# Miniprotein binders against Glycerophosphodiester phosphodiesterase GDPD5 (GDPD5): the designs that were tried, part 15

Target 1, 371 residues: Glycerophosphodiester phosphodiesterase GDPD5 (GDPD5), of Arabidopsis thaliana (Mouse-ear cress) (q9c907)
Amino acid sequence: RTLHPLPVKGPKTVKLQLQTSRPYNIAHRGSNGEIPEETTAAYLKAIEEGTDFIETDILSSKDGVLICFHDCILDETTNVASHKEFADRKRTYDVQGFNITGFFTFDFTLKELKQLRIKQRYAFRDQQYNGMYPIITFEEFLTIARDAPRVVGIYPEIKNPVLMNQHVKWPGGKKFEDKVVETLKKYGYGGSYLSKKWLKKPLFIQSFAPTSLVYISNLTDSPKVLLIDDVTMPTQDTNQTYAEITSDAYFEYIKQYVVGIGPWKDTIVPVNNNYVLAPTDLVKRAHAHNLQVHPYTYRNEHEFLHYNFSQDPYKEYDYWINEIGVDGLFTDFTGSLHNFQEWTSPLPDTSKSPRQLLSQIASLVLPYAKA
Short names: E, the ipSAE of ESMFold2; O, the ipSAE of OpenDDE; V2, 0.75 times the mean of E and O plus 0.25 times the DockQ between their complexes.

## First folded at step 5 (miniprotein)

Design k57 (from p4 with V9E L20R E24K E25Y K28R E29F E34W Q37L R38K E92R)
Fold by ESMFold2-Fast, scan of step 5:
Structure k57 (fold): chain B 371 residues (1-371), chain A 94 residues (1-94)
Amino acid sequence: as target 1 above (371 residues)
Amino acid sequence: SPEEVRKLEEEIKREAKELRKRAKYLLRFLGDPWLALKVRELAEKLEQEIKRLAEEAEKTGNEDLIKQAEEEIEKLLDEIRKLVEEAQKILRES
């Protein structure tokens, strides 16, 4: 009589590895051109559409739970205003010299935030998903990447760290940034860029706050990316100018802490009257300092596409990848970028047998073959 | 008069400064860079054009140029007010 046999390990599922041979396709807030931003559905759609990385913005609830949410206020992308029970929660705070009035994420517990439903940010995008999806936690976001059928990277932003540290109480003399890195480590994220550990669970940690990236360099060897805003916007933490943080001297300094920069794409290729102008030297100078360049945000709508490209997103991708030479793209339409990259720079299809490929070629030729 | 043009220039510079603050807010916090960019671009063009027209009016004393400047400035202010109202609607519809 055998009492209870020990469980055998199930079959090891070998996941398809992250590609590293073409620019990274980064699903900005998920496939948010199609489904409301930073929802489970937007991320699952992005994975289905072939994204390399799913991207999110980390903020905090009142009770210190990390959430995936872009704006410091809930007003624009949730139904908070329709919740009569929250009508008295509107506050005005100083946010980097601006008096902002609204429903702030850190004025609501996670339990309260979970009662809200996301709505589409843009009136010109699909409105059918409004009210269907709750706000997700950063841990829920990490489980989406973990459970993907292939290796999918993550690209979390440490968003508004100054504001989060001002209004959320962090225990033990720790900061917002500590909670972010602790959560990443809890889920097995770490390792320097292109190391074996990184390739199994790829990530880039992004922020507009250079001091946050320097701070977490003592906490994790995971690759970091400095986000760079419009030429008029100083850094939120140090009030440093665009000219300073894009100087050759600063690139030599910051490359100790980051693997790349994430500039707003109009600082690379300026736009005037819906025509692109001659590119700046930003990409060439960053590359000269061994920094990758991952610009944001590529959008397929005619308001964001330029006459030079006949408002064709594939012509924009071709220009940015092959002429400008960027190393990654934050896109609201990860599927269109994936289709372009598959068509122009196909990866070896190890998922299809030679027999399946031959069968597909035969089916294309057969209708035109003479007996 | 040149004094009236200068007063209008000061008013528009004040509005352009507020629009630049709003453009920074929209770009950083609302994630609508297109609207924020248009507001900033228009504010910058207005500042430059008003400064140019005010300097020319002072230099030439041309009353017809002053009247033309007032009409163009009023038209551009109306366009700015419409863009600001669009930005405010986005904030109010959250």
Scores: ipSAE 0.006, ipTM 0.428, lowest interface PAE 9.2, mean pLDDT 83

Design m1 (from t3 with K9R E10Y R13K E14W)
Fold by ESMFold2-Fast, scan of step 5:
Structure m1 (fold): chain B 371 residues (1-371), chain A 92 residues (1-92)
Amino acid sequence: as target 1 above (371 residues)
Amino acid sequence: SVKIEITVRYDGKWVKYEFEASSPEEARRLIEEMLRLLRELGATEITVEVRTDSRELAREFLELILRLLREAGFTKVEIEVDGNEIRLRAEK
């Protein structure tokens, strides 16, 4: 039988506030380990599973509408190739010194993008949702957070700003970054980290492009996070090396614009032959400069989970939270991280642990149980 | 007497609680406390079955359980009523 909505009568409950006492659970592209990335369903699943922040990648349509989509091309995660009406839209562009060929987001209007359906990126994840969900706009993403039954933060990435500024026309001499910040302000987002305004609508703005974060620092006091790629990848905007952007001198410089860094987790704890090695000093040095550390991406599959953890994601969480000491985690599996955190570090306003609650329930019913 | 079965989804598993109250007043108190504790636990799926000795009591317990489920944040419900018996399945 089908579940039906309960009649809504009675006082509205004030939303439960964002926790600030344990590392942030950041739902990377939604609960995308379970449902295709950056879909409404993936975000609703993440909220249901206890995420602190829902995360997205902001790109643009041809007509300058902000969308939630990771790749600059539609090829891998949509059914664009099955749309014969779009067969002539394939292009080759220079992306960071490489010629990339595909169906670029900025070559399609929003109306055209809404005709597409998302498909699962990974063959080893659930394929049953392929073709069910459309691409969502950034404004639609913001309404998901707004309509959540509790305070849920947002973690938008200003994605490929150099590329978006090269190929999309922005009105009034503005940039891609201006449109992002204007949209955030329109939806009531603002305020410095941990201010009363921020706590009502929590937000981190992330980017791999340091110049984008510096630029928007003149437009919003919202907290920003510098994303850091692997040790071989220079910044896309300034061609700065890993060594430069993780130096003590650079951390002293960038901390005036950002509250933290978001490094690839393998740059913190290197991997060799599928075993984790001794951690680098990156987290300790970032903390010494008053920068938070939110690494990406935590995944439960064997392909991403190293032998040191016996294929147990809870051992990985314990290591990264209690030994490495990170301040937030970008995870594809919101529920597993939330379960770990509830069991090991319950929030101050929860009166009992799950184990204590289960014991109390058993004690309540025991005198009334049938033999 | 009032026979009560509550099944809750927790940690990927269904946990079933079966008990029998000697009076409607005792049953009401037990249901209220159980649903309070299940709310604290964060249960997202629950099934409640109540078997009473009258249709009037079954109706009263249906109203009570629906109110408590609403207060606990459940938004979807499936209801079955068969004389003296009620079965509810609820989901957030």
Scores: ipSAE 0.089, ipTM 0.684, lowest interface PAE 4.9, mean pLDDT 86

Design m2
Fold by ESMFold2-Fast, scan of step 5:
Structure m2 (fold): chain B 371 residues (1-371), chain A 96 residues (1-96)
Amino acid sequence: as target 1 above (371 residues)
Amino acid sequence: SVKIEITVKYRYDGKWTEVKYEFEASSPEEARRLIEEMLRLLRELGATEITVEVRTDSRELAREFLELILRLLREAGFTKVEIEVDGNEIRLRAEK
């Protein structure tokens, strides 16, 4: 828990490389289906469960320190309301034309944010971890990936850049996006998609704001992904419609800056009365423009598993990977996706020979064998 | 006290092979660990059909094992599961 974690040279052991032969398993805010989102514990769990990429949302503290936190307000996923000393910090700001009232991340210094403890967002998930973990900085997140026993990619989101640039003071005429890219470069991240440099430290930079991705294209050659919300939500920076940003003309334009799109999965396969409908042509059209498709968010709970899949996450994975043909999946349950992928599309370098497996099975059973 | 029987079908050396494993665990906790580890290894082996039979000393414990095994089989990609319950005994037959 250092205030300024610097890159430290790790052991010179050759790490197992990132797989590139099956869709990417992207641990959305860590293994947050099991442990509270964007905590060190959630990320360590995701790495243990076999994720390809750990994902986070980058926001800023008042003093310009990048943090891993999804909501612009602390209210829902922290114990900020129980801190009497912060009772007077609640503010109302205009966020994309709406007045939002709460405890905003940029109204607290990092030192103040470190006093808070994370709590589980969803009442139907495990509540036993509430109050155990602090908010982590983006640099702390980067050290988690660096120290992993195998090559683990990162998938940071430049979140609410318009809001962060309005309320946080950035030095030297720079902006929020500059701080994000400078931090990535400090930790050795860079390189075009599938280059040797990228394969050593895999990275996708994501945002719902097209202008942020265009801006950072002059700062880094790291691959970028344009996030796309539901059909009613315009872009936060340019007020462009869903129809515009998913058009063939726009895909031809944006492909010079991004390697893929990250759409809300319901825009690919619409849902009505908890049944999935016929898929749209979004994935086929994106692929026709050489764009990867990484939809969000896959969740194992019955509320999110449609009746077509008999509430079985494995049937959902099979459909999305083998019939829809996506290139990556943002999941709250990285372990279940990894299990599915290992069983249906095992990697040769992780598979043991049948003889070795049979020997391990025999060794496991022998002490308990019935005569 | 918990008796477990697992029958598995897989392809080995170009041939279909069927193997039966029989064992007895001294506690429900030991049985749970054994089942979890066996299903993991059988998944790596490429099993296409698996039958799990568990005999316990209580109906409540049998229900707990039923829920556990069903979850593990579905997570392992088995889409067709036949279930039989007879008091303290359960049997699940799964195919991909």
Scores: ipSAE 0.185, ipTM 0.786, lowest interface PAE 2.9, mean pLDDT 87

Design m3
Fold by ESMFold2-Fast, scan of step 5:
Structure m3 (fold): chain B 371 residues (1-371), chain A 96 residues (1-96)
Amino acid sequence: as target 1 above (371 residues)
Amino acid sequence: SVKIEITVKEDGREVKYEFEASSPEEARRLIEEMLRLLRELGATEITVEVRTDSRELAREFLELILRLLREAGFTKVEIEVRYDGKWNEIRLRAEK
């Protein structure tokens, strides 16, 4: 009944460290090929399946709470339309020059958002989980990574910062980006790429908005990645073209702020009539400027696998890792990528589960046991 | 020969491992491997006892075990050394 706290509480188990010997396995919105995107269940499954980083999209509620949610509208991946009490909340806003109509995340308080349930985005994926899981906060997401049985990195996106700054009131004259970085620092994230601090709590901060990455470079030394969209899409913040932001001159400029780029995979390997064409020089040029390349999004379904790969995701992974030479992959199917990587580039056993560790101890001492 | 006993306490459980090594090299390997595995299991208290008829080996093992325990983050280490004229016995009790 007497409490005697230790001055310093050590970890219950030494965590398996982040691997750095093969391309990063980045669980895009969790294992969302199997469980609805950006739910606790999708992230826990990704961790179980061997991901290096869990990835999320940061948006804001009306009351300035950071949430994990991809679309600026709730319509496609939640049951918001089924809530009669929210029927009058649909709005139309200018989003990157287009009028978008829907239920916007920033028109709902966190308390209201927590009443919603996530549903599967794609009709061809498993529908059995629809309505089971709530929207999670960014702090809840950070807690999932913190509580993982091994070191698991995080890969948060500063999503639609222009839109979030237009429609959400940030206290103290600060911005959306300030709240993101403050939350990361609160949870112990920081340190330059591959530093001792970074290796303990790995992090990449991603955005399609170059000015957001430049801005936060004055707030944190954490590594940043510039996301690059389709060749026809200009940057949301500066209206810069694909040609401009992928030029050698721009790579030389932006490398002072970012450690890599995250391009849409079709800008690296173009597709015509469901066949992959010859790759562009984007990866080679990025590497020449000492930038990592983490393309998005790898998906196992036949609609996303080209004839060249015979519907075999392992052939796609082999091509992108060994021929194209990427440094990380955003995948909806973390388990399939992990299985491929274990088969082709196995990591040394540096840790085991408690059951396996006890079994190893038993095996080690068995010849010496005084029965 | 070298006689080794390792007692570990984790979350209120106590487990004792006893073995005898035929060579000093075997004893070193067993101690290093056991302490590595117990560290990975999250052991909060470890007691290591070594008994040998060599004073030099006892000193060598004392230094090895102390180094490994402190490298593993055990901040409190109690050391006992006995010599009865034939056997050298060392005992290290470590707590995080």
Scores: ipSAE 0.013, ipTM 0.470, lowest interface PAE 8.9, mean pLDDT 86

Design m4
Fold by ESMFold2-Fast, scan of step 5:
Structure m4 (fold): chain B 371 residues (1-371), chain A 85 residues (1-85)
Amino acid sequence: as target 1 above (371 residues)
Amino acid sequence: GSKVTITVESENPELLREILERVIELAKELGATVEFRVERYDGKWKVTVRITGLSEETAREIAEQIKKIAEKYGAKVEVTIEKDE
């Protein structure tokens, strides 16, 4: 058969708007299941694959430039160790009560960081892209979302604010959080959740540090999400326990500053011997306090899928969306989540698109589908 | 019993739809139960269809007809016959 051309938009048509009728598909560090995390290529792939939001971790260079990078040290996901000119830059710092040794982002200028190349974090993922991509700045990340052919939201994390504020010199008032919000405003981001301004440039600001979210609530009305780690990890800024920050009293307190929580998925549905256990009441209690729940991180590899789902990511998505009832998912495989969502809850399109065609394929099989 | 697993890959979702429509029609004609998975991989749509509740004879018949459908469309279609576990 002859190839069918893909539909194209007219040059003056408005961008397709963000969907708000199904859980948000959040591309965790881009499509990092396929391409190395927090690279331009990983984000472009996520947009191509149908993500609602692209997600990143904001840290700082020595000269106060915001960068997209998860770890406070460069060791694991860059070729820094191969740079002999940087051999003397390894340091040991106290990071939340632990001595961490490595090449810290804030010990390098942006010019130095741009000499590095990113490497795939996981040996079981595709290694062919190692050494191809530089670290991107937060402003470069914002231009990727801006230049997308449809409205794509952003989901930046204010990462390690205590550490960034301790080791980076901030001009004027001084805080890492100020620079993040100023950069967002410079690029036109603002507006309360679901306002007209927010819908044009969707944004969630996330952090594990509740004091950073409280602080920026005086700087921007953009929606914020409190990230929650495993049951053993206290908050990095206030040293508050899991039990404390997931209590009903704390949810009543924090809801004046945040629209939702982003917990580690294993705190919602505990895991034992690669089997999921009965869910906790965390999602139901958060919803009772009018908080959205966006858990992290969904991964398609068999070691991250559980036997209850026959290690099938579509069965995991069905469980988390339709039975647990989450409002968004941080996934390393945004394409598979998008395909599942188009299958089960298709969105109308003004033109015949590949997404609509997949939805039509789904409808052909629905009468035969087994639960 | 027996089951038939079919995997169809294509960069063209319309071609994929036509192939799958014919496969699903064939399963209806044989009174079989169908399960499926849809995924996108490296710019391709990959659909895995599992047809269950078949006799060995029916499984061989459906597999052979699906191979003929694949040949007609010149598509990459993999068919596997398995025993029920």
Scores: ipSAE 0.013, ipTM 0.423, lowest interface PAE 8.0, mean pLDDT 83

## First folded at step 6 (miniprotein)

Design n1 (from k41 with L30M Q37L E78R K81R; at its last look DockQ between E and O 0.01; V2 from the best seeds 0.00; counts 0 for: pae E 21.4 > 1.5, pTM E .527 < .8, placed apart)
Fold by ESMFold2, look of step 6:
Structure n1 (fold): chain B 371 residues (1-371), chain A 86 residues (1-86)
Amino acid sequence: as target 1 above (371 residues)
Amino acid sequence: SPEKLEEEIKELKDEAKELLKRAKYLRYFMGDPWLALKVRELAEKLEQLIDEAEKTGNEDLIEEAEKLLDEIRKLVERAQRILRES
C-alpha cells in the first residue's frame, strides 16, 4: 500500500516555451499600434496577442530609478505640458551634438513621473486610451514577463547611455549599464543564447551604443544586439559611421560580443517615393558572420506601408520573412504579425501544453466584453 | 502539500475562467458555427470540472480536466487551419 504523490503535471506548472524555429515576434514598446507605448496595458495586450518578446527602452529618473520610456524628453508621449506645476522644468541639453529642448526624464523624480499619463505618438492611431496609463518602471516591466501565462522573452534597450551617465549618478561609481544588468540579475535573467537558463527567461539586451554592449559583456553572458540607425547617424558613443559598423571587418569584430544586429529596415531595403527598391546584401553578410538580423519597425498603417505591398501588412511580412529572410521583426502590431505566422508557418502542435492551447483560445476570442 | 495543491487549483481555475469568458467570441474568428459552439461547450465543462476539483479536493478531476484540454487543443488546431485556408 503506497501513497500516491500529488500530480506534478498540470496546466499551471507547464508554461508554453519560447518558440525558436521561426522569426521572433517582438512587441516594439508593446502592442502600441492600439494602446499607448511602453504601458502595462500595451505589454499585456502583446502577450495576449502571442508575442515572443516584449520590448522596452530603459531610461532613468532624476533619483536613479529605471523607467520604461523611449524619448529622453517627455513631450511627445505624455501630458507633461498640461502640468502647470512643471511649466518651468523645460531644459536645453546637448544630446549627441544637437541642442534639444524639452522635459527630460532625468530632471524628474519617479514620484513626479508617476503623475504623468501616456498618450499615442501618432495622431492617426487610436486616441481613446490617451491619458489612461502611467509610466512604468523597469522592475514593473520585468514582473509582467515573469507573471505571464506562457514563457515571454524581454528585449530591453539601454537607451541613450552617454546622456544618462552624464546626468544621473548612482552610488559607488556605478554606471547606467551596471544598474540595468544588476536589475536583470535580481530578477533571475542570465545565460548565453539558447542555454537552459536563457530558454526559461529569454532575453536580448539591445543598444545603439557599441561600448555599452562591450562593457556589459564583462557583466553578463546574456545575448546582446547592436542597433543600427539611419546611414547619416554616427554611433552615439564611438562616433563610428554606418559604413564602418556594417562592414565585414566590424561584423567579424562585434560578433564576439553580440548575437545579432537590429538595423532600421530602410537600410536593408531602401525606399524611394514610398516604393521599396532592390534589397542590399546586409542580411546575407550578417548571416555569413553568424549574426541574427532583427529589423525595426513594422507598422500596419498606410502611412508606413510601401506601395509595393498594396497597403497590405501581410504582404510586407511575407516579403521580409520569406524573401529577405530576417530572424525577428520589431512590430507595433503584435497581433497581425502573430496571425500571419500562425496562418502561414504554424508551430508543431506536439510542442504545446494544455495551457498553451487555452492561451491560444483566448487570442482567438478577442475582443470580449467584461461584466 | 495541501497549500501547494490549493494554489495549483486556484491558478488552473483562473486560467479556465478567462478562457470561458472569451469562448463567446470564438465564432468571430472561426466563422464555423458548429466548431465555435463545440469549443464553448468544452470550455464550460472544463470550468465545471475545475470547480468540482476545488470543492472536493479530488485530484482525479484535475487529470480529467487535462484530457478535456487536449480535446480543446485539437479544436484550436482545426481553427488555425480554417483561418489559414479561408
Scores: ipSAE 0.000, ipTM 0.147, lowest interface PAE 21.4, mean pLDDT 81
Fold by OpenDDE base, look of step 6:
Structure n1 (fold): chain B 371 residues (1-371), chain A 86 residues (1-86)
Amino acid sequence: as target 1 above (371 residues)
Amino acid sequence: SPEKLEEEIKELKDEAKELLKRAKYLRYFMGDPWLALKVRELAEKLEQLIDEAEKTGNEDLIEEAEKLLDEIRKLVERAQRILRES
């Protein structure tokens, strides 16, 4: 009996692990500076450009399917207005004390949403990809991260949970938060921050809603981040002020449930006449409470880049990383931040697999090899 | 006339309030507070200029307030365009 040698499963090429030695590069809605936000293409681009995490906003369809989409209405980033069959779906709802009129995601089935196409949010960005890509489900997003050539983290926002729980009902009385956590668990996400389980599937769960973060802390040990809006905006669910949720007393409370905060950058370092002022003590206080700080959003464009940085995004990154001392950066331009970090804080060669060296060489050469 | 100045100041205040409402609305869709902060910062300056103009009767402060209001309008229009041209 000739024992056919079992094909030696070649060494399972160990995917490159997540870096933990420098601030996290977080692709805010993917590489949305280049490609329309929250598309498969924007996420694939961010992964190619070297992001540590892909970030996404979770909303729901009418039929309770979780989707990746930022706005509660479809009006701005989709072609919904061109679909005459949907013209009667326009509604007005109270959203955080504002009457918003539009095509709400929860007024459409997933099948109807999948007929739409996404367009770029900003008219000054590249429009060439407009109308090419559909809205994706949260499961499709989780599949992108799973199928990535390296370990890529995910950073889902539990977006507008109050509104979602008002307008969408799940069987068995499940909340929106339950559905998000169940979906994450289905894809094998969980474990405390930097645990062996977490390092295999890195995850932060974020929300502007403190009660949602407290609620999901009973459902999963995955690390959470409290997003913090502008100084004039109350919390989505608790109606707390910026001063309340950034107080030392609140940090002592919320650190039981979250590993960090995600403030808007212009609240950490105030701005006047498009110049940054003296930084607040917010990062120092957060760090004193053992909270990470992941500010949003870093952008390359003149419209967003304050004059102190001389239209050089690398000066902004240098300031935020080395002077302010942030633990991660939400950016629309993952590639720019990656190039800065590879230049200023290169990962130790012992962490570079031969494939990473080849990928890094390829990333350095490929932009020039298409010329 | 003082009455004409009071009427102009009232129109400026009413329009500034409406622009601030629009900026808050637009912020929700931009997913970024950037525009709302810029408009708030300019509106706070506008309110100061208007209050100083009311106290002093200085017409130059009204011209400066009108310029600032026009800058706020342009920011709101730019944001609305960013949102509509989307």
Scores: ipSAE 0.112, ipTM 0.641, lowest interface PAE 2.5, mean pLDDT 88
ESMFold2 (binder alone), look of step 6: mean pLDDT 76; pTM 0.716

